# Designs tried in a protein design chat: miniprotein binders against q9h3h3. Part 237

Target 1, 235 residues: q9h3h3
Amino acid sequence: EDGFTAEHLAAEAMAADMDPWLVFDARTTPATELDAWLAKYPPSQVTRYGDPGSPNSEPVGWIAVYGQGYSPNSGDVQGLQAAWEALQTSGRPITPGTLRQLAITHHVLSGKWLMHLAPGFKLDHAWAGIARAVVEGQLQVAKVSPRAKEGGRQVICVYTDDFTDRLGVLEADSAIRAAGIKCLLTYKPDVYTYLGIYRANRWHLCPTLYESRFQLGGSARGSRVLDRANNVELT

## First folded at step 18 (miniprotein)

Design vB36
Fold by ESMFold2-Fast, scan of step 18:
Structure vB36 (fold): chain B 235 residues (1-235), chain A 83 residues (1-83)
Amino acid sequence: as target 1 above (235 residues)
Amino acid sequence: SETIEVTVTEETSPEEVAEEIVKALEEGAEKVRLTAEGPEAVERALEAIAEVAKRLGRKVKVESWRVREEDGKVKVTFTISLE
């Protein structure tokens, strides 16, 4: 965000990942239980640090839905971080290409479509649509941030296994649109998150690879997707 | 208007394909259609499209894309133009 340092954003992300998650796991839970779970844990009401007036009294880092075929593979994050430190001290240029190669070498390939929405009915409705798409097998996994103590927008993250698989990234965008989502989407590889690439990074890299805008009636896909690094419209 | 057809395979150089596409567009082609079979060829096609935009310094629009399954293989066709 504007006003936040890359270090501050990275610290917040790490804290959320370390706190407990509320998970609907379609690998072990019947799909018929999803609607009750969504009603119990609407993201606009789940608080980041717990509140007796909310669904949770204890901290919650993320609210997540795992698809039936979800197979977690975080890659070698430790090796990635060591290689990143070596790259920074090597004097070699830091570019999207060098980060892509680090990610491939260490198998840190996952990425995510991001949407930012204010707490309220639109957020809860969007999350419900995404969660159903995950449980029905159209998306693999998704998570949404809980409501922050200071307020502000919440984020829904819809993951793909491999950010270098552009067809897979575009298929996920189509599935998000088919779920009724009409807001702006941006795509970020997890390697950028692990290495602290945010808006105000010191290497002046664009923190996202793709942008998707809803396109009413004009396209069979339902969206216009831009490759931001190369200035190419993919749809 | 004339549409140029390009086939991309798992062995195709994205830079060589991009050079062919750039030449066609600079010579007045309105659209270029790229056909790729299988995930690796599809990625090479997308890399070529990105390289075209980079070399021309202009936005490239993917007008349409079509996915077909034939003999157990996925075949993708991209139609691109300059924006």
Scores: ipSAE 0.000, ipTM 0.278, lowest interface PAE 16.4, mean pLDDT 81

Design vB37
Fold by ESMFold2-Fast, scan of step 18:
Structure vB37 (fold): chain B 235 residues (1-235), chain A 83 residues (1-83)
Amino acid sequence: as target 1 above (235 residues)
Amino acid sequence: SETIEVTVTEETSPEEVAEEIVKALEEGAEKVRLTAEGPEAVERALEAIAEVAKRLGRKVKVESWRVREEDGKVKFTLTISLE
């Protein structure tokens, strides 16, 4: 019944990022090892803080797959945060366009498609499909949360390197659908996460830029994509 | 049923494209087909469509979009209508 504050969400994200990750890195590991790795670490069974009888005895923050061509570029997050404080002090209007410009200036361009699924077969199946698409080069990188002690939904994040490249964002959606994913997807730039902008923020910004719904016969391999901020259907 | 063709380039203003589209739709066009070549032109086309929705106060639907690679550049074609 209790909702989460922005502070609580930020603290949880920081803790997950700081704890160890289980990583399949296709840059250094042969693709033939993926199926065994997926069988060893199904996300519905990997526990956030470790558990006897689970695949892990120690805490796991994220389960991730890096593609062969993956080259991380976080940009200048510290410069972004400093510029954000200056913007708030300046009295300049805070709009999606202003945040976009801050992100471009500081090269904080990554973003992600998000899907939320309950622990179980559907989650593990979805993650396996995404992981294979990453290793096969159709997606760049993805991660999935481990099972929390409270038993809530888990999240799969599929990253693109530039949220301002709308074609790249749409191509990632197409690849997710091609992997057999049929659930609701939402796309969020990491700049919003780094600035602590979540749902119900004081600036009335929508941190979700795109929403994708599965539909037979649609463009982009059976999906309809909505630009949430501008209320425009892109497919 | 009238469909109007609009070409967007790297130098085309999203505001100017939006004005052309709004005028066409107000004059009875049922659909507008936009063509754009390269990532910058595509971004301008999408910005123009968002501006159209804002100016008309109505949801704009992209009926179809197609992406093709020609001579190392991405060619994007999309058709829009009003919901």
Scores: ipSAE 0.000, ipTM 0.214, lowest interface PAE 19.4, mean pLDDT 80

Design vB38
Fold by OpenDDE base, second read of step 19:
Structure vB38 (fold): chain B 235 residues (1-235), chain A 83 residues (1-83)
Amino acid sequence: as target 1 above (235 residues)
Amino acid sequence: SETIEVTVTEETSPEEVAEEIVKALEEGAEKVRLTAEGPEAVERAFEAIAEVAKRLGRKVKVESFRLREEDGKVKVTITISLE
């Protein structure tokens, strides 16, 4: 995927972040209503711009589910960005360790497991599994992109509070696998998104910290998680 | 190398922005910097970039991408060039 595609996808994701969201909030909505909500707004049918005949008449940026323990905290993103600009100007070497330290300093610690799926039943089923896991408290928050006009893959994002907490990242992977998800998962810290670090970036930084592959009959977690930065299997 | 600045607003059509970018590039600009504030402007900026690529039949390279939140609004600065 050309670097432009990654920036475009990031920009689309950012634009989508600003459009209205379809949200199921487990903090305010009974869990018993989840199935009806999922049936009303299947991700494969919800359209980005509210196309005629879609469940939504207005533009939708994301479909999201918030768990009972969800508390939005983005940290000091502005301070992070200012520090990043200063660092670039300084000419100092930029490493994954540098980004980790910036993230910690500015409390921008969120990250997400990503899965890309074609529109259809498999996507909707995967989303339903994730949404249930969020409502049941196994996951904190997840979102899925609506269907684009041109089609293409939709993305499900499952968030963790701290990308530096390996155990938390691995627990989320386990919960995703327990929800019946078997596709490839990649884990990306939000700090990489906020700093514009995508594939083929000028610093040669890998924006993906972890990769999870489903494994039949393997460990109790049902996946192998690779630390891509260190090329070490964690499970 | 001359960088031309283009401001994208909620009132600016993607086509108008694309025309401005194409003009700048045809006039010899090496880079064009788009600034967009707010979700609609950001979307239009990216649509404009896609339209530029289509009109010129050339790939557009993103030289830099900056996302900022200022005053509760998302501000995006995208610098592009032709490959």
Scores: ipSAE 0.419, ipTM 0.811, lowest interface PAE 1.1, mean pLDDT 89
Fold by ESMFold2-Fast, scan of step 18:
Structure vB38 (fold): chain B 235 residues (1-235), chain A 83 residues (1-83)
Amino acid sequence: as target 1 above (235 residues)
Amino acid sequence: SETIEVTVTEETSPEEVAEEIVKALEEGAEKVRLTAEGPEAVERAFEAIAEVAKRLGRKVKVESFRLREEDGKVKVTITISLE
């Protein structure tokens, strides 16, 4: 459960986004160099603010891998934020549907599958699998947080370009599972992040649209996906 | 057990599909199989499933989900039941 305010979480996210990133960019770097890069920068060892004993001496906000076809499109975030302020003052109900409509109108469509893992071998192994899937073209882009504190979990984010495209979201889940990932996954549209909507928000909205659980022999896909907003189980 | 077949197109209303599915389940169907071709039809199929769950006040379980490519289009078959 989140013990922090939305403002605190937004400030931490902004700081990470503004600090330097370690990027393997498959658009400009040969795929053959990936294994060496992963060995040099395992996320369990890369420190958030730099450390003489870690791979980095300077702050690192994110460790990212860009696929060959990756083309960033954040949409009209300023227009989205202005419309959100207008909506809050209008007295109109704030629902998942109204946020979805705002996101569509302003083309703020990206979203991400999230997994939270403790620092160590399992995190580094999971990240390596995801990174290879990105470079091989099964996923478009991913990032992982550096190690911020002793014992704290780190997050791997696997992005899709359109959270309203359920087929694309489910295909990304399948690719994550094919990469050997077996932990719980949750899917969050970036529109919620840009508007500062986290688990404990004043509108009682669930920022998680989908949840994926690994199940051996349960479904043909190897996982069960739940639509959290509508309480519908998908596979 | 009886399985009802429903085809969803890019022109089919999710609410009309949901009404058809709700009626079939209330009349004793054990499972409903939805077939949709192309991204628009697939989206409408998922919207219909969400509407079914809302109308019945029950969690809908997906028994199977199949993706295949046919003639350059993605064809999806989704089989659902009530939890």
Scores: ipSAE 0.000, ipTM 0.195, lowest interface PAE 19.1, mean pLDDT 80

Design vB39
Fold by ESMFold2-Fast, scan of step 18:
Structure vB39 (fold): chain B 235 residues (1-235), chain A 83 residues (1-83)
Amino acid sequence: as target 1 above (235 residues)
Amino acid sequence: SETIEVTVTEETSPEEVAEEIVKALEEGAEKVRLTAEGPEAVRRALEAIAEVAKRLGRKVKVESFQVREEDGKLKVTITISLE
């Protein structure tokens, strides 16, 4: 992110999580109401801090869709953060393996497929497809960022319960592709987000574990997935 | 319903800001809006909010949290209330 310090990125992430969310919750709302909700809140038009003429007059941190079976579990984030500080103080090497073990120990297992799209028709169309897949039960939960004042790409996040469960990660990728998404996807475990692992981090870690690229036709159900940590093709 | 404005700088004591906020809330302020510019001031604002929660033994409700970059400087506005 051009022009932003690590402190700015952390503050923006915290602000988005704390501000109100626009949520379609399939646990309490019939699926028949989704199309009207999507028309009311297209992510290219919902503004981060509220603007005259946008769908929202008040700040919105995220636009989210919860599936019927969605049950949030963030694990022991407090224990994770305490153990992370101890690890950094110890001087021991910080690697993907040590972060993975820290996440497992503290049950901070969720992760997400990320796609970045410019504001406009393609973003709104992609989000509608993802939202329908969530409501129909092919995905568990997803969110999309609102439009920032300065512009720039918006992000769609599609969550899975356990980043160590490769089958679950791949099933989510397949469902995203089945929803008509053809752009590059990257997968980031939430432990990396909680611990501030961004691009150009001081430990030189890749901030994502998997990449998915669309294949036109072929054997991979629309995608080819690479495990970046092990340099292994998964599909 | 009164909103109190508080500016936090790189030299502001989080403890002193917390004392000011606690006093305002105890005297009937509905909300407190903290403004901080720059990473150090933002850190101090967050520490002050944590200290307010500890001193009152109550959770602080964050009504809004706004982040902007103006002229290359981080600017954060946090509005809080009690619950």
Scores: ipSAE 0.000, ipTM 0.202, lowest interface PAE 15.6, mean pLDDT 79

Design vB4
Fold by OpenDDE base, second read of step 19:
Structure vB4 (fold): chain B 235 residues (1-235), chain A 83 residues (1-83)
Amino acid sequence: as target 1 above (235 residues)
Amino acid sequence: SETIEVTVTEETSPEEVAEEIVKALEEGAEKVRLTAEGPEAVERALEAIAEVAKRLGRKVKVESWRVREEDGKVKVTITISLE
């Protein structure tokens, strides 16, 4: 994927963050209502701009599910960005370790497993599995992009609280796999998004820290997780 | 290398923004920096970039993008160049 495509998708995601979300909040809504909510708002049918005949009449940025333990904490994103600008101006070398340290310092530690799926039954089924896992407390929070006018792949994002916690990242992968997801997963820290680090960036930083591939008959986790920064299998 | 600044507002059409970008690039700007505040402005900025690529028949390279929250508003800065 062309660096432009990755940046365009990221900008679209940011724009979507500002539009209304369709949210199922397990903290305030009984779990028994999840199935009806999923049936009402299947991601493959929810449209980004509220097209005629869609379940939504108004624009929707994301469809999201919040778990019982979900607490929104974005950290000091402004401080992070200021420090990043100062670092760039300093001419100091920028490494994955530098970004990790910036993230820790500013408490911007969230990250997400990403999966891209074509619109349709497989997407809706995958989303239903993830949403259930969130409501059941196996995952904290997830969101899925609505259907775009031009079509294309929709993305499901499954968040973890701390991208530096390898165990937490791996546990989320296991929960995703347990939900029946078999596609390729990539893990991206939010700090990379906030700092505009995408594919083919000038610092040659890989924006994806982990890659998970489904494995039949393998380890109890049902996946192989690769640390892309170190090129080491974790599982 | 001259970077031209373009502000995208909710009132600015993608076509108008695209025209401004094209003009800047044709006048010798190496880079154009778009600043958009709010979701509608961001969408318009993206549409404008796509329109620039179409009009020039050239690929647009995104050099950088930044998301900031200023005064409770999300501000996106996209810097582009021609490949």
Scores: ipSAE 0.021, ipTM 0.458, lowest interface PAE 4.5, mean pLDDT 86
Fold by ESMFold2-Fast, scan of step 18:
Structure vB4 (fold): chain B 235 residues (1-235), chain A 83 residues (1-83)
Amino acid sequence: as target 1 above (235 residues)
Amino acid sequence: SETIEVTVTEETSPEEVAEEIVKALEEGAEKVRLTAEGPEAVERALEAIAEVAKRLGRKVKVESWRVREEDGKVKVTITISLE
């Protein structure tokens, strides 16, 4: 817990999404240009609001890599937000099942594996591994937060198209592990992010659906994945 | 054009209502309006529209959500259309 309210975290997330992004787009840029781009924009050095001493002079909300086959599909986020307002007013209990129903109704199905790392070499190295996996086609799309003015941990987000497709979510976990990532991962549907479901939410919901922990020396997948909502091991 | 009205209660089967809604939209209804009063009925309405969205994919659009309070009861009206 970082002591911020869910409303504060949601507002910061919206601001980052609205600000300009630094993007390596493998659909239009040759893969051979990736290493130079990664060297130019290491996430530990890119600042959220710009700084003459950093790689960016202007605000940057996210640093992203789009895979060659990436086709964005955000669903009806405006309709989702209208439905959420109505649901809160209705007094209907807010549960994981209800949020899943709203997500399906409005086609807001994407989700992401999250990893939180302190600014520095390990963050930049992890991001480079993820970015290469995206450009090589093992993952579809990823982004990493810039360094905040206050400091603190940065987040790498690795997206999948459909959080209700468990096999697809698990395939992404395997690809992340194959890219050399060994830290704790958690999986969060974008519907939770759009609706402000964070650790300290008003409804006492777990903010993630899955967690992945690295296993050494025995697992072909390289990780143990837990379904947090149902408390069931998937691998 | 035709708008089909559907009242959802705590006794409504979401799957059966979803099938009727899908059929009505595919047979040319312009819109379907679901009305649910109270938390159990609202839950069944949410289940029904999610089922419609699963069957029709991105072709279904939620036009509006309306919420009213009357005599301590919450009434939710959801209007959907195809494309």
Scores: ipSAE 0.005, ipTM 0.551, lowest interface PAE 10.2, mean pLDDT 84

Design vB40
Fold by ESMFold2-Fast, scan of step 18:
Order: structure tokens, then C-alpha cells, then sequence
Structure vB40 (fold): chain B 235 residues (1-235), chain A 83 residues (1-83)
């Protein structure tokens, strides 16, 4: 009974993941090379499918920076998908709590802070700040989408290893703010991405767990963080 | 009724493929199977499917979505029908 829009979005995401990535890997590359790499590959100019007028002639799915201590662990995504199918055919309610339990059971714990920015100087400046925080060890890993041919906003994803670790999620927010980021941030667990939980989902679930707003003279973190699922202000 | 097969490449016009698919569906085809190799061809396949839905004013149902890796290249087969 799958609809066109959900399958289309999933396939676009898979295509990006399968295309080559432009990666600065701080595990093997000296930090002194980062500024030259950022100047070579500003995300507002890197095109999704390549263009002679852009930094890339070939397709690029993502532009990424890996921190020195980055160790990827995606968990049991196959087991998660099988359990999700079983849950959907059962009569059990689908809630944030049931999705959280599936994620914990299958060790699919990673999540990400998302920011959406129009192509241009502000996007490139934000990405440079995030990339420096990753290479300096305040964040683990981040990626940014290339410019789509249809236009529109680009997304920066800043990952944490465990969405159930509230302190770790808030520490990542603090590091993003310390990097000079002032735009709205939302936090999405990867389990929601793998299971196709988007804004128009049939379960009417909020597609994000946390929302962060910048405060000019605010807290030590420079932001207010709201738990959207429980309607609780965390800072 | 038959399932028609359409191959989409990085050089394929999504509008021309959409026109072909619309004609086939209007002539009684029950399903259309699109095959795309590589991410650029896959993007064009989705552009064609979106154009089909737009031209017919009907929701397209994805019956199956199959991904295979062959010789380091991703091959995607999408089977669609009308709701």
C-alpha cells in the first residue's frame, strides 16, 4: 500500500548515500589541511550531479568531515526493519516510545542535529564552523548536502552516537552554538530516518525529538532546547 | 494485462519517458517496471514517475522497489501502478 512520495524520498536519500562522498577524515589527515579543503569544496557550489562550472565534474552525494575519534556503528538495521514490519502488521500502537524500544533492541542509536540553509555565504560559513568543531574534537562527525539541480535549501547533519543520551545530545547542541551557528536546529534519531518517519507520516508522529533556538544573551550554551515529544524545556 | 519495461539512463528525458508510460497505462497496461543504473539515472526515473502522476491526476502506487549491486554499480528496479 506504499505511496509514491515516501518511496521517492527514500530512493533519493539512498542515491545520495551511494554516490561518492567528498570526505575530510581527521583520523588520517592533518588538521592544518582543513581550511584548504573547505575553500576547495564550499557546499553552496558543489553540485549534486557535477558541472564543469562547479568544484566537481562528477556526482557527489555528501560532503563530510570525520572526527579523529569517529567510529561508525549503525547497529542492526536489518533486524530493525523486520521488527518494524511486524509492528505495522500487529494491532499495537505506534508511538515515540515503541520506536525508541525498537531502536534500543537493535542498537540503532545514532541521531543528528539538522539545520537547513539556503545556498550561499551563510551556508558555507556555517559548514566551515561545524567542520572545524569536528576536526578540533568538539563534535564527532558531520555532513552537508550538495546543491540540488532543482534548487532549494541544503542540509547540514551533525551526528551523535546515542539519541537516548540526552546529555550527549545537549553537549552537541552547545558545541554547534559555540561554532557560531544561530539558525533553528532540530534533532532526529536515525531510527526515524530508516523507518521513513517524515512530517507527513501516517502515524502523525513528530519527526524530530528536540528543537534548539539561538538566544543572543541567553544561557551558557547560547540556546534554548525543547523536548518536542514531551513538551519540556531542557535549558 | 502486461507489465511494460522501461530503461532509464543518465541521458533519458524524464518527460519523454513519462509520455511513454502515460500512453501505456491509458492503453490498459496494469504495471510499469522502470530500471535505472546509477544515481543520476535513478533521479531521472523518479522525475518521470512524478510527471506521470501529475499528467494523470492520479496517485502512483509503488508495487515494489528492488535494489541490487552489480560490478560496483547500483541497479534499481521500480514497479509502479495507478491507485
Amino acid sequence: as target 1 above (235 residues)
Amino acid sequence: SETIEVTVTEETSPEEVAEEIVKALEEGAEKVRLTAEGPEALERAFEAIAEVAKRLGRKVKVESFKIREEDGKVKVTITISLE
Scores: ipSAE 0.000, ipTM 0.114, lowest interface PAE 21.1, mean pLDDT 79
Fold by OpenDDE base, second read of step 19:
Structure vB40 (fold): chain B 235 residues (1-235), chain A 83 residues (1-83)
Amino acid sequence: as target 1 above (235 residues)
Amino acid sequence: SETIEVTVTEETSPEEVAEEIVKALEEGAEKVRLTAEGPEALERAFEAIAEVAKRLGRKVKVESFKIREEDGKVKVTITISLE
């Protein structure tokens, strides 16, 4: 994938962050309304720009579900970015450890499991499973991209509060698997997004910290999680 | 190496931005830095970059991509060069 493609996708994701979201907030909306909401706004039919005949008439950046325990905390993103610029100017070596330390220092600790699915029933079913897991308190927050005009894969993002908490990351993987998701999952810290670290970056940093593969008949978790930075299986 | 700054606004067409970038590159700019504030400006910036690549028949390399939140707005800075 051309480095430009990764930046373009990141920019599209950022642009989407700024457009209106379709949100089911479990803090304010009864869980009994989730099924009706999912039926009204299936991700495969919700269009990015509100195409004629879509469930949405206006542009939608994301479809999201907030759990009862969801608290938006982005940390000090501005301070993080300033420190990152200073670090680059210093000429000091940049390692995954450096980024981790920056993230901790500035409290930018959120990360997400990512899955890419083609539009259709499988996507909508996967999203429904994730949304239910969020409303039931097994996951904190998730979002899914709407259908793009050109088509292509849609992404479901399942967030964790702290990418440095391996147990929390693994628990989220387990919850995703329990929701019936069998596809490949990749885990990416938000700090990598905020710092513009994508695939094929000049620092040779892998933006994906973990990879989860579904395993039949395996451990109680139903997946194998690989620490990509250390090339070590965690499960 | 001269970096030329281009500001992309909601009022600036992708074509106008592309023309400005092409002009800068043809005049010997090694890099062009696009600044976009908000989602519409960002979209236009990317459209402009694609148009530049098309017009010049050359690949555009993204040298850096910076996202900043300033005053409750997302500011994106894209630095590009010609491969």
Scores: ipSAE 0.131, ipTM 0.594, lowest interface PAE 2.8, mean pLDDT 87

Design vB41
Fold by ESMFold2-Fast, scan of step 18:
Structure vB41 (fold): chain B 235 residues (1-235), chain A 83 residues (1-83)
Amino acid sequence: as target 1 above (235 residues)
Amino acid sequence: SETIEVTVTEETSPEEVAEEIVKALEEGAEKVRLTAEGPEAVYRALEAILEVAKRLGRKVKVESFEVRYEDGKVKVTITISLE
């Protein structure tokens, strides 16, 4: 249904990282300006390559909101990639555990909760909720993809600084749920992105570490979180 | 005696470019020169080279790897041939 290979999809996502971003930076911009910014740049209307009918005339790779305490740290990506090549030529097993150890050694610790939504008011509403949670300090940073030419689902990424910090990952899930988000969430460490781990990878690794499903009932968080690698329920 | 030029951008499909490179090499091209600006384009150029090696089942030799910084942009030129 997607119509493209995994390599094509990964390449398109990386291209977006290099194009200009529309950013609301709470470190330098008053929180009172957020609602006007969200109204000016709804993700369902911002187009990937610009269009006379959209808010943007120039290409936009991502629409992002940075929290007041946001401090980016990408780690040693070059060292990670060199170590990954050495691992692939060894007799050692390639597992989530060995990738986790490579990430820790090279300080490539960031990760993200992903949610995929169709263009429209529900996407714009979800993004507004996430953006407010970031500016209010419940989340650190988030971004959303612009609208593709042919449509298709857009993705909201909510980042945490350390995928090995289970409590931090779960706290981000709680904040997403508190913002009114009820769709499926999956958590992917950035180390997987840098090493090219996606669906249908040759090592048969799950491309995400955690999965969160909304549940009604007695839970304070409203979600069930599964550790995919260990098949363990965390909430 | 034939070198083909390939410009790789953030919009380039590595697999589509690899298919064109494979055809050119099979039809007698001796070298391929890929140019890319910025880290994403460089990454896609490397993906295309790896896909060429995979499809041909032959070792790809890197003849040169050159990096320039001009007008606020990093530009990489990679020239390859078949062993």
Scores: ipSAE 0.000, ipTM 0.055, lowest interface PAE 28.3, mean pLDDT 80

Design vB42
Fold by ESMFold2-Fast, scan of step 18:
Structure vB42 (fold): chain B 235 residues (1-235), chain A 83 residues (1-83)
Amino acid sequence: as target 1 above (235 residues)
Amino acid sequence: SETIEVTVTEETSPEEVAEEIVKALEEGAEKVRLTAEGREAVERAWEAIAEVAKRLGRKVKVESFEVREEDGKIKVTITISLE
C-alpha cells in the first residue's frame, strides 16, 4: 500500500465515483427508514466488487446519505481542468494560493472532512452516527467507502459546500464531534481531488487544509482544529 | 491583559492589517480581537490572521470565535494570541 502513487489514488477515486452508489436520499425517503437501511448496508460488510455473501451482488463505489436540503453544485469542473492544464504549461508556481484561486474562479468550492477506520463495529457505528446527523439536518451530505478486496481502512467523507468558508468547515467539525466521533479528521477541498493532489504530489503541497483532533476543553467536549497550510490553530 | 481591537470590512487590506497586528504583538499586546460582518469581511479577517502567522513564523491560536446578531446583521468576533 505504501507503493501507491498519486496517479493510482486518483484513478481509484474516479473509478469509485463512476461505479453505482448505494444512496439513502432524505429528500425522497422518510427519516424513519434510515435505521433499516443502515442495518441492511453496514459499510464493513458491503464489498467493493459484490463478493458472494455480502449485502451486494454488484459493484458499489460509495455508500452515501443525502440530506433533505442537499443541492449538489460541482461548479465548472471542465473549466477547472482546462485552466489546470494551462497553469502547468505556463511554468507559473503551483501553490495552495493558485489552486484556491483556480477553484474560486471555476466555482469548484465543495470540500470534505475525512476519517479513516478499520472495517468493523466502530466503523459501522461511526457511519450510523454521521448518517443520522445528515438526515436530521446537522450535516448536508456524507459517504463511506465499501470494503476493499485487499482489506485496509475505509474512509468516511463528510461534505461542506464551500472550503473557503472557514465558519462552515468548523461547524461541520463540531457536528461530527456532536455525533460521537473522536478519531482524527482531515479536511480536503474537492479541487485537490479533481486535480490529483494526494500525499506524494510533485508540487510538495499538503494534501489537506485542516486537521481536527478530539480533546476535552475545560468542562466541555471539543476539538483542536489546525489550519495546516497557514499553521494557525483555529480552536 | 492588553487586547488590540481591529475592524475588518469588505474593503480591508489583509496585508496592511497583518502588519499592524504583527507590530502590536511584537510590542507586547497579548491578544488581538478582529470583528467582521458578512462572508467577504470574515474571509479577509482569516487572511489577515494567516498573514500574521506567516510573517512571525509562529503558530497563531484562536482563543475564541463568536457569532452574534446585531440589528438583523451577523457579526463575527475572532480573538487571537501567539503560541
Scores: ipSAE 0.000, ipTM 0.290, lowest interface PAE 16.5, mean pLDDT 81

